VHH binders against Probable RNA 3'-terminal phosphate cyclase-like protein. Designs and how they scored, part 8

Target 1, 375 residues: Probable RNA 3'-terminal phosphate cyclase-like protein, of Arabidopsis thaliana (Mouse-ear cress) (q9c578)
Amino acid sequence: MVMMKKMKGSQSFRQRLLLSTLSSTPISIDEIRADETIPGLRPHEVNLLRLLEIVTDDAVVDINETGTRLKYKPGTIVGGKNLVHSCSLSRSIGYYLEPLLLLGLFGKKPLSIRLKGITNDPRDASVDTFRSTTLNIIKRFGVPAEDLELKIEARGVAPNGGGEVLLTVPNIKTLSAVHWVEEGMVKKIRGTTFSTRVTSDFEHSMRFAARGIFNNLLPDVHIFQDHRAGAQAGKSPGYGISLAAETTTGCFISADTTVSCERPDETGELDVEKKERSPAEDTGVEVASWLLQEIEKGGVVDSTHQGLLFLLCALSEQDVSKVRVGTLSPYAVETLRNIKEFLGVKFAIKPDPLTGTVILKCTGSGLINLSRKLS

## First folded at step 4 (VHH)

Design c9T (from c10 with P105T; framework vhh_ozoralizumab_d1)
Fold by ESMFold2-Fast, scan of step 4:
Structure c9T (fold): chain B 375 residues (1-375), chain A 125 residues (1-125)
Amino acid sequence: as target 1 above (375 residues)
Amino acid sequence: EVQLVESGGGLVQPGGSLRLSCAASGFTFSSYAMYWVRQAPGKGLEWVSEISGSGGSTKYPDSVKGRFTISRDNAKNTLYLQMNSLRPEDTAVYYCAARDSTYYTLFEESSYDYRGQGTLVTVSS
């Protein structure tokens, strides 16, 4: 039997719960922000525990009065249809999507869940990036395209959200190992601009600016405007852009951001010395530049997807996966440490000084979905 | 297909000697660093010995240094472990493992590209 793992602090909260659940390893976390003026678990962290209770059976969550200690005994991943979850407004829906996606793959039933909250923010990957990039990465590991979908039914930005998405995830038996070291050349760029409760001029300005960066570099660039009105435009004014590059070898590289259009009188945040917001054109130029920077870094995924790539390799069948990435992000290194701690999977790393990339190899843990219902 | 097949395990008395062999196929043997790793009942994998692809460099942990000798025959695609002065605490399943020597490990324990099914060594009177 697996013994309870003891941990400290607030770091890797999302991954700790995910890996605990996938490995059926009970955990105890203490000293969660114990010395801060507002100690303990944050609203989105408590809300993630509630989501785990919705998608699993028999999970046990024990939180002390100050929220500074959590004991979590994972349940069986069930999945199911017609599920609904209201995400905390302290983080975007993007905070929940990666763990939910991975849990859904190893469920007893396929997952279909409606998530409500903030669809786009600058901190977590947007619902657009999840749809364009994250879902395409997991297909590489043998996940069927059928029933793997994110529908954006309403957009909502911080602070008040009002966005809504429907996530559908097939349940699988195992993930396949990958050999994914050829970056290829960028063959096309696709993007989405949006605005909520402000003029569509923001969408147009971001699109025009981003196209101005790309049009002299490659011919196949299409940036779409996803204008929303009424109930589909959420409760807060804002705008954003998501860009994805596709390569000749099937790599997807993304960059995104979102700007919340605050009114000082309405936000409850008083900052009389606040500088004027950048024009939408500046946002479009900035994100286009970030995408080019990610492409230049190399690797088969962008910096923000390195952690997910390594999780997929580690969860795969007991065969060797080999992947190329750019310089490892701090989040990616943290992910490798968590993988070792929960799954016992260790990555071997080979730097390539000529390209500035690194190749990583591991033997997957061989996670098998024993609860999966056969048709 | 890649295969690593260990042989030579068995029951031996304390102070005795045993020689393990590992037959490798399906990859360019001389391009890989080779390892012996072991797992005692109820414990994790323990690294026992390492040899470079050419055979020119060997490494051992303090627990077996001076008692165990790793060697290889690249012409026969075979790895060996000579174990002398065996102790009851050497009782374990011994695995042959291979790794591309141009790779580094991020953490203290090594990862392997290939590993055999293992051979049981029991040191008991």
Scores: ipSAE 0.121, ipTM 0.527, lowest interface PAE 3.6, mean pLDDT 89

Design c9V (from c10 with P105V; framework vhh_ozoralizumab_d1)
Fold by ESMFold2-Fast, scan of step 4:
Structure c9V (fold): chain B 375 residues (1-375), chain A 125 residues (1-125)
Amino acid sequence: as target 1 above (375 residues)
Amino acid sequence: EVQLVESGGGLVQPGGSLRLSCAASGFTFSSYAMYWVRQAPGKGLEWVSEISGSGGSTKYPDSVKGRFTISRDNAKNTLYLQMNSLRPEDTAVYYCAARDSTYYVLFEESSYDYRGQGTLVTVSS
C-alpha cells in the first residue's frame, strides 16, 4: 500500500490522474479553481474521470458539490475491446489520447477504443500529430508497432465536433530503456492538410504555402490533402495543417494547428471582440515556421513531446535511459516534478552549451504489468 | 550489470576504528564521484563523505570531519572509508554510492546513480 497524496489547484490534472493510476496512489485535490467565477472541475476534467472509469475496474471518484475537491482512488487498468467514449467538446480528443495511450500499455487486456469529439484544435496535439509523431516516440520504447494504431474515421473541429477516431494499444509487460541522444539530420517532411464543411481550396492554400517555406531547404516534402465530406466532416466548418519531420536517426518533430470558421459560443459573456480568422495561406506559413523553429531547438523530440518522453523513460525497466532534448518547456519541467512525486524517479541533467540542448538521464521505475501475466 | 559491494562492517567499541571497502564493477569507476552514505535505524540517508573521480577532492560533514577519511584506488575499482574515534551515534548501515559528476540531479540536493546493498556498523560497548 502506497500513501495517499494531498495536493491543491487545477494544475497537472491529467498527469495527476495518470500517475495516480499507474502508481496505485490515492489522491485528494483541494481548491480546484475555488475563487473563479465558475469554480471547480471543467467538463473535460470530469469527462476524463469518466474515461478512467471505462478503462479501469473499481476506481472511486468523489467530487464535492462545487467541483472544487476531488478524491480519487485508482482502479486496476483493464483495457478491453469495443469500448466507446464521447469526449467533452471543451477540449479535443488529443487531451485524452496522451494519458490513454500510457494507461493502455499497462492494461490487463489490449485496448481498442472509439473516441468521439474534436479531432483537431490549436490547444492540444491533433490526431494527425498523434499518428505521425506520438505513436512513433512510443514505439521506440519496445512497444509493438503492429498493434499500436490510431485510425481517423471522421474529422470534427470546434465548437460542435463530430469527429471520430479508433485507438488500438497493445498491453505490454514492461517498457524498454532507451539511449536516444543523436538527433540526426532531417531527411523528409510529411504533412496533412484538411478541411471540414468548407472548400478544399483551404487545404490547397495551406499546402502551397508550407511547401513554399520548405522548397529551398529540403527536397523530400510531401503534404497530403485529406478533405472530408458528409458524415466524415463533423458538425463545424474549419481547416488545419499538421507537419512532421523525420530524421536519419528516427526522430520525429511535429507542429500543427487548426482554425475553426465558427467561433465558440460564449453564452453569458459580452462579445466585444474576437480574433480575426487567419487566411489559410498564413496558417500554412505559420505551422511550417513553427516546425523549423522546433528543428532548430534540437533534441530528439519537439517541445510538446518532452513530457511524454520523460514519462516513458520513468515508466521503463530499471535501467538507465538517456535522452537529448532542447530547452525544457514549462510543461516538461512540471512533468519531471510530477514523476518524482508519484514514481520517485529522479532525472539528472547535463547541459550541452555548444548545441543549446540538454541530456537527461534516469533509472526507470521498473513498472511491470502484473495483470498481463497470471501465475 | 552495475555492482557496488560493501564490506568491512561489524561490531566495534566506542573510540575504536573500522575500515570499509566498496568493490565497484560495471561502469567506468574513475569517471564517477564516489560517496559514503549511512542510514541509522528509523532515520533517512545521511551523506558522510565524498571523493571526486580523480581522488583530488574530498568533502565531509561536520559530524565526521577529522574522524573519517575517504579514499579510492581507481586501478582496483575500490572505494574506502577509514573510520576513527567511532561513537555510538555512528551506528548505521553504510552504503557506497556513485554519481556522474557531469550531471546535476533535478529537484534533489543529494542523489546517486548507483548505491550498494550496505554494510552494518554497530558501535557499542
Scores: ipSAE 0.308, ipTM 0.721, lowest interface PAE 1.9, mean pLDDT 90

Design c9Y (from c10 with P105Y; framework vhh_ozoralizumab_d1)
Fold by ESMFold2-Fast, scan of step 4:
Structure c9Y (fold): chain B 375 residues (1-375), chain A 125 residues (1-125)
Amino acid sequence: as target 1 above (375 residues)
Amino acid sequence: EVQLVESGGGLVQPGGSLRLSCAASGFTFSSYAMYWVRQAPGKGLEWVSEISGSGGSTKYPDSVKGRFTISRDNAKNTLYLQMNSLRPEDTAVYYCAARDSTYYYLFEESSYDYRGQGTLVTVSS
């Protein structure tokens, strides 16, 4: 019988719940923003706990009156079809997608869930990036491509959302270990521009500007305009761009952002420095430049996907995975710490000073989905 | 087959000296950083000393610094620990450990690729 693991603070909330659930390890988290002017769990964190209750059976959640202490006993991951969840507007749908992707893989049944909320924001990976990049990374670990899909039915930006996606995730027995150290060369760039409740000229301007950056570097660049109108355009005006580079060795490197034309600070909720909103052309140039920076950093994934890559390696069969990444992001370092804490998996790290990249290796925990029903 | 075989442990009185040896086989000894770690009765593992693959760099915790000296003979695939001014609190099982110095662990100070079976050192009258 697994004893309750005790932790403190607000850090790694998503990964703590995810790893708790995957390892069947009860947790107690104390001192959650206990000294802040607004103490305790945030709306998106409470909402994530509700989502876990939807996709699992018999999970137990105990939160004290101030939200500064959480006791969580994970349930069995069931999955299921025709599920619906309304995501908190304090974070994008992207906040929920990463834990859902990993939980769905180890469910009793395949997962099919409709998520409502904010599809694109500058903080979390957009639904476009999840579709173009995140899903392709997961497929590398032996996940069937045919059953792994994210459908974007409506777009919605902050603050009021109104976006909607359908996520389908196959249930698997185990993840395969990987040897993934060859970056290859960029062979094509694909992207998506969108706008909600503003003119499609924003889509065109971002696309034109991004193409201007890439035209001298690569011939194979295609950026789509995904214009949405009416009910599919959400409740708030905004625009955004998502870009992904594919390499000759099957690596996907991404960058994205979104600009909301309605400010959340107008509600008086946050005291932030007021800045003039960037023009659409500047947004296109900025994200194209970020993509080139991510490519220059090297590694088989961009900096935002390092954490997911390490989680996949750690959850894989008891064989050695070896991966190359660029300079470790703070999120990636935090992920390695949480992996050790919950799974006992240790990553050995070897710097490569000639490329500025690092090679990591580990022996997977060998997580097996014993509840999986063969069809 | 990788082996690390410790020797030289025994009973010694406080203030005495003892030299531990570790014979390594089955891997390229000079490519590995070597460690002495100890475990006192009822306690966890404690790092005691570290030496780089070349022997050019050594590290010690304050508890043994100035009293213990780690050294290696790469031609003989042998690691040594010279222990002077021994104290009762030095009583422990001493383990030889190896780690590929081209890799490191961010959160695992005591993570090693290989570890021996240990040799008991008792400091008592």
Scores: ipSAE 0.248, ipTM 0.594, lowest interface PAE 1.9, mean pLDDT 89

Design ch3D (from c10 with T28D S31D; framework vhh_ozoralizumab_d1)
Fold by ESMFold2-Fast, scan of step 4:
Structure ch3D (fold): chain B 375 residues (1-375), chain A 125 residues (1-125)
Amino acid sequence: as target 1 above (375 residues)
Amino acid sequence: EVQLVESGGGLVQPGGSLRLSCAASGFDFSDYAMYWVRQAPGKGLEWVSEISGSGGSTKYPDSVKGRFTISRDNAKNTLYLQMNSLRPEDTAVYYCAARDSTYYPLFEESSYDYRGQGTLVTVSS
C-alpha cells in the first residue's frame, strides 16, 4: 500500500499527475499559486484532470474552493475506443499529448481518442512534431508501430482553436531498455507548413525560406504544404512550420513554431500586444535556424524531447538504458527529479568532452501493465 | 548476465573477525568502483566501504574506519571485506555493489549499477 505523497506549488503539474497515475501513488498538492492575483489551478490544468477521469476508472479528484489545493488518487488506466475530449484553449493539444500517450501505453485496452482544440502554438510541441518526432522516439522502446498514430483531421490555432486530431495508442506489457548513444549524421529533413483562414502564400513563403537555408547543406529536403480550407481550417487565422531532421542512426531532431494572426488580447492596450507579427519568410528562416542549432547541440533527441526520453528509460524493464543528449534543459533536469521522486529511478551521468554531449544511464523501474486485457 | 555473489557471512562473537568475499562476473571488473553496503534489521541501506577500480583508493564512514578493510583482486574478479573488532551494531545483511566510475550519480550519493543478493552477518554471543 502506497502512502499519499505531499508536495507544493504549480511546478511539474503534468508530470506529477502522469507519474502519480503510472505509479499508483496518491498525491496532495498545496499552495498552488496561492499568492498570485489569480490564484490556483489554470483552465488547462483542470482540463487535464478531466482527461485523466476519461481514460481511467475510479480516479478521485478533490479541489478546494480557490483551486489552490488538489488531492488526487489515481485510478486504473483503462483506455478504450471512441473517446472524445475537448482541450482547454489556454494551451494547445500538445500539452495533453505526451502524458496521454504514456498513459495509453499502460492501459487495460488500446486507446483511441479524438482531441479538439489548438493544434499548433509556439509554447507546446505541435501535432506535426508529435507525429514526426515524438512517436518515432517511442518506437525505439519496443512500442508497435502499426497501432501508434496521430491523424490531423482539422487544424486550429490560438485563440479560438477548432482543430481536431485522432490519437491511437497500443497497450503494451513493458517498454524495452535502449542503448542509444550514436547520433549519426543528418540524412534528410522533412517538414510541414500550414495556414488557417489566411492565404496559402504563408505556407509557400515559409517553405521557400526554410529550403533556402538548407539547400547548401543537405540535398534531401522536402517540406510539405498542408493546406486546409473550410471546416478543416479551424476558427482563427494563423500559420506555422514544423521541421524534423532524421539521422543515419534513426534519431529525429525537431523544431516548430506557430504565428496567430488574430490578437490574443481583445483590448490590445499594451504596446507589446500591438507589435506587428513577423512575416512568414522570417518564420521559416527562424525555425530552420532553430533546427540547425538543435542538431549542433548533439544528442539523440532535441532539447524539448529530453524529458520524454528520460521518462521512457525510467519506465522500461529492469535493465540498463544508456542515452546521449546535448546540454540538459531545465525541463529535463526537473523531469529527472520527478522520476526519482515517484519511481525511485536514479540516473548517472557521464560527460563526453569530445562531442560536448552527456551520456545518461539508469536501470528502469520495470513497470508492467498488469491491467492489459488480451482479446 | 551480471552476477555478484557474496559469501563469508555467519554468526560471530563480539570482538571477533569475519572476511566477506564477492565473486563478480559478466562485466569488466577493473573498470568498476566496488562497494560494501549493509542493511540492519528495520533500517535503510548504509554504505560501509568503497574501493576504486584500480584498488588505489579506499573510503570508509567513521562507524567502521579502522575496523573494516576493503580490498580487491582484479585478476580473480573478487572483492573482499575484512571485518575486525565486530560489534552487535554491525549485524546486517551485507551486499556487494558495483558502479562504473566514469559516471556520476544524479541527485543521490552512492548510486550502484549492480548489487548482489547479500550475506547475513550476525554479531552476538
Scores: ipSAE 0.374, ipTM 0.706, lowest interface PAE 2.0, mean pLDDT 90

Design ch3E (from c10 with T28E; framework vhh_ozoralizumab_d1)
Fold by ESMFold2-Fast, scan of step 4:
Structure ch3E (fold): chain B 375 residues (1-375), chain A 125 residues (1-125)
Amino acid sequence: as target 1 above (375 residues)
Amino acid sequence: EVQLVESGGGLVQPGGSLRLSCAASGFEFSSYAMYWVRQAPGKGLEWVSEISGSGGSTKYPDSVKGRFTISRDNAKNTLYLQMNSLRPEDTAVYYCAARDSTYYPLFEESSYDYRGQGTLVTVSS
């Protein structure tokens, strides 16, 4: 039997569960917010454990009465069709998408799951960014495009959600190693603006402002308005924008944000004050500026996708991957530590002072989906 | 297709000498620091020698210092280990290993990019 890995605290909760499951390594986490006014696991963390129980067989979850200790024995990843999961409103659906995507790739059957909750949130990647950028990144690692899709059926923002997406993920045998060091030049920008329970003028204002920033920089800019009404507009007023740049070498660089017009759900915190909303024009300018900053940083992915890129490299066949990235984000550094902890995969880094980027390389762990069967 | 192929192992008497060779292919040899590492029966891997990509610097642990000499021929993509004054405790499978010297390992853990299949050295009468 694999020995139980002991850990402490609330950090890297998603990645700890993901890597535990992919490596079949039981874990015990204690001292989870033990000294907080509201101790222990948060609703979205418990809800993620429930999602893992839906997509795996024979997982064992043992949480103490205060939620300050978790023992998790991973099960076999099954996947399956016609699954449904209601995500906790304490975080967006985006909190669940990255771990669910990676788990789905190594399932016994292809995954098809309907997720309900908050589709767009400033803390987690939006469903738009996941669709435009995240899915295109994983295709570079040999993931087939046929069954790889996210459908946005309804939008919902904090606090009350009411959004809905359908995620389909093919199951694979192995991921392919990559040599991905050529950034190319930005050839086009695509984006989406949306609004829920407020006027579509917010969509227009964000689009107009963002396009103004790209004025004279690039001719191929198209920002779509994804107007939703009635049941498809969720239960809370808000608006948001997602932008993605595509390069001549097939890189996707993204930036997004969302503004909720009502007070957020205050799970685990005493501060219930409504935060100031930025005007729609300011939001469009801000996100367009963030996209240009991400492009300037360089690398084959934006800073928010560095962690996923490294996970894919580490899970790939036992061959060398090399990838160029900009300045490492804190999330990326944390991801590299977790990869070493669970998979034993060690990265090496080569700075490129002329570009301000770095190249990372590793030999993949060679994760093989031994239970893979087509449904 | 990266390959590291060791040769030159065999049976030698205590106090004897052996020269190991490693033929490298499938990568830019001169850009890689090269290593000899060994594994004695029932024990873990032990580093025994290091040489920079240019051949300009070498390093040895105390256990072999003064007895072993690492060298390389970048024109032939070949690494060598000259072993003198061999002792029974030098009995091990000897592996050729490579690390790209332009890269720095993250989190201070020693690792190699490539390692060969090994060659057995037995020091016995």
Scores: ipSAE 0.390, ipTM 0.709, lowest interface PAE 2.0, mean pLDDT 90

Design ch6E (from c10 with S31E; framework vhh_ozoralizumab_d1)
Fold by ESMFold2-Fast, scan of step 4:
Structure ch6E (fold): chain B 375 residues (1-375), chain A 125 residues (1-125)
Amino acid sequence: as target 1 above (375 residues)
Amino acid sequence: EVQLVESGGGLVQPGGSLRLSCAASGFTFSEYAMYWVRQAPGKGLEWVSEISGSGGSTKYPDSVKGRFTISRDNAKNTLYLQMNSLRPEDTAVYYCAARDSTYYPLFEESSYDYRGQGTLVTVSS
């Protein structure tokens, strides 16, 4: 008898597959957008299942005719080198990176995979945010820094992508529990602006605008312009900015966005002569403001990283982790429910009314990578 | 390392009394709410009693209210459960448990930071 978990709907698709795979729990999901004009699984969801088949052995995927029912039996996480995956253009590479990072840690072999598609969009965390923030959060849990890397080889924005990254992930035995409650003070801000198939003036405008917000707050601000041309600039015009604040206690807080353009003239190339802020200047101001809002919310991670933080705590050795976060997002709450459902890990919460933050604690599930080859 | 060591269990006749003790070490005892929980043969875990860190507040379910008394000695890092008028239904392994009372369990279920190995109480003639 197989203990198959039955679930409904399209919610938490990535986390359901991730937690199913890590816990070796078969799942059956029905009623996936069954009553929508376009029913069933989306291209990026089917594409994620294909990625799972690439990084695991013996996974079984059974999708009905309409895509409204999925039966998934997880395989053994293998990892491997020289892997290549073309991500669906319906979501960015960022959609795939979070589950892939966690799966790669528990593989039989280290993971090295080339991902092709959209590197930056407004919906998912950018490849820049993964490099500046997400990897640093993972390293806090005892993951070796030298073997955990994301290289941005080409940038690509929606709709046509053409971006490319190389992800390397070490395979570990276990994650270490953390005591991570001291936020510290912001000591520096680092950022990256980019543009694809449009003038580098967009990079300059975003950087100038963001620096204008930060100039009177702290002295250590550096925003890099990552100009790409030719094959490294993808297939679609656009621009974006990613910002990360580092604290005295080693916390990383991020904000990013990307704007896709159909034509350079439509994005306000002539706006450099206007007295009003250009779309690029507005983007720089907006993301700088979002970063300040995330810093003000408090916690050792920004709101978008709360889910990953809780997953890492829950997957860690059977010891107590304590972490401070700002107000819980709906995504973070759903992550905690999914953790309980698949791993049986229960969190407890302590409010701190003086700071508006909360401390969460749990005893990790003690996931051990039994397939890990010693090398 | 944190340890909770229960003692005082054994065989007792219906209507009899037992006093359980729990010796705590490895944490600041007075800052933790303490609990007695039990598991009868073939049954799930059942909450039996609760006492605040200061000892100023206690709670019991109706099944034991008036028969069981929880108490603590913070100078000795020891928790007690006085069980009177014991019934065959009280037969269970009794566990000492601790929770930092400044934390609230998420999703409305009881959770404990630490739990002991348990002591068996058998109520039988």
Scores: ipSAE 0.423, ipTM 0.726, lowest interface PAE 1.9, mean pLDDT 90

Design ch6Y (from c10 with S31Y; framework vhh_ozoralizumab_d1)
Fold by ESMFold2-Fast, scan of step 4:
Structure ch6Y (fold): chain B 375 residues (1-375), chain A 125 residues (1-125)
Amino acid sequence: as target 1 above (375 residues)
Amino acid sequence: EVQLVESGGGLVQPGGSLRLSCAASGFTFSYYAMYWVRQAPGKGLEWVSEISGSGGSTKYPDSVKGRFTISRDNAKNTLYLQMNSLRPEDTAVYYCAARDSTYYPLFEESSYDYRGQGTLVTVSS
């Protein structure tokens, strides 16, 4: 595309940059939070632009004084080894992982990058969910398992982070279209509990509570405790849990959350509540419940991964993909609009009111990695 | 292999009649809503008729309503367009198009799963 696309507002910032880069379409975004008390781009948005400059050659970024206007001309996706990026503490590393994964697939070289920051938070998918679920979804589209991995070297929670991961992504020629409509039955649940700068009792409590929910539903449940100490435990106290269900047809459905522990409130005596369960037990129950809710919604992916699923379908070879999903998330609907805007790929939908699921289909854009070189 | 093959195009005088046919293969014809769309020289695609998979429902724009009749034979996997009282403005390449009637297009007024190569209709003296 030779012409600059003009758009407005703060919506879909990650996907606008991702799709701009993958489609080689220059963009101009005006009126970014122009009327807010603190106008313009947020720290994590500026930081994402810096990450794009690291993984591409010749990208041009022009931001006005107030951060309310961005002109972005995408560069060539290079990838490369021994890359390092410090993620803004205003969002977790999870904010960066999905766009980085997709960009890495279409790079000139395989990607190997060290990301520093917050590994787990309640807003973005955790590094654990990325490992257990996100990477398994992309394998369905013909991405080789070799050199596709995320290593969690240190955990860090909000506000101060100190976590660290190593992401490795192979470069590919094309993605394969998929027919992925059979949900199968849940055959096993795997999970990870962790804590940073607090006792491992938090890990045990979450594990115990989550297992209590699942033990009468299926026999194959294993929740690991990933205790970190010293430099591997980041700079802030907290704890979290990530759960993933695997089905007989190779579907992965996930749920996660993280709790950051704050310094005790000096007025804590005034707000003391006694609960039957500890906060960690409550967290374990809640996430186990969320996983069961995602399974009940149906579809071959959980609601959080619908957007990624549709991006993969749209970027695939010029053949028909069909995928079953549960109720569409707001992010998924946004993703479908952005796909049409940048790639011209149009989805059609077939609701199944008996199951509460929908099947979506499209013909892929046929993105080919013309700059691909073997390492 | 999915194919839609149009036939029956040609030169006709104003006020004349012409019948187009479309032979479909490679898919379950009765599951698909069928369309005739046309493209006049220098213009975009224009929808001219629609028929449901069962044949029980038809739709036309005002520009051809009362002059054109769409029909289908599901046993023969064939779509038809009977065109009467032809006008010079009807000159266009006419395409047979198919959409799985169990699916709805998202963010589009119309989209097609399959479309043929077209047949030229010229209305001139």
Scores: ipSAE 0.364, ipTM 0.687, lowest interface PAE 2.3, mean pLDDT 90

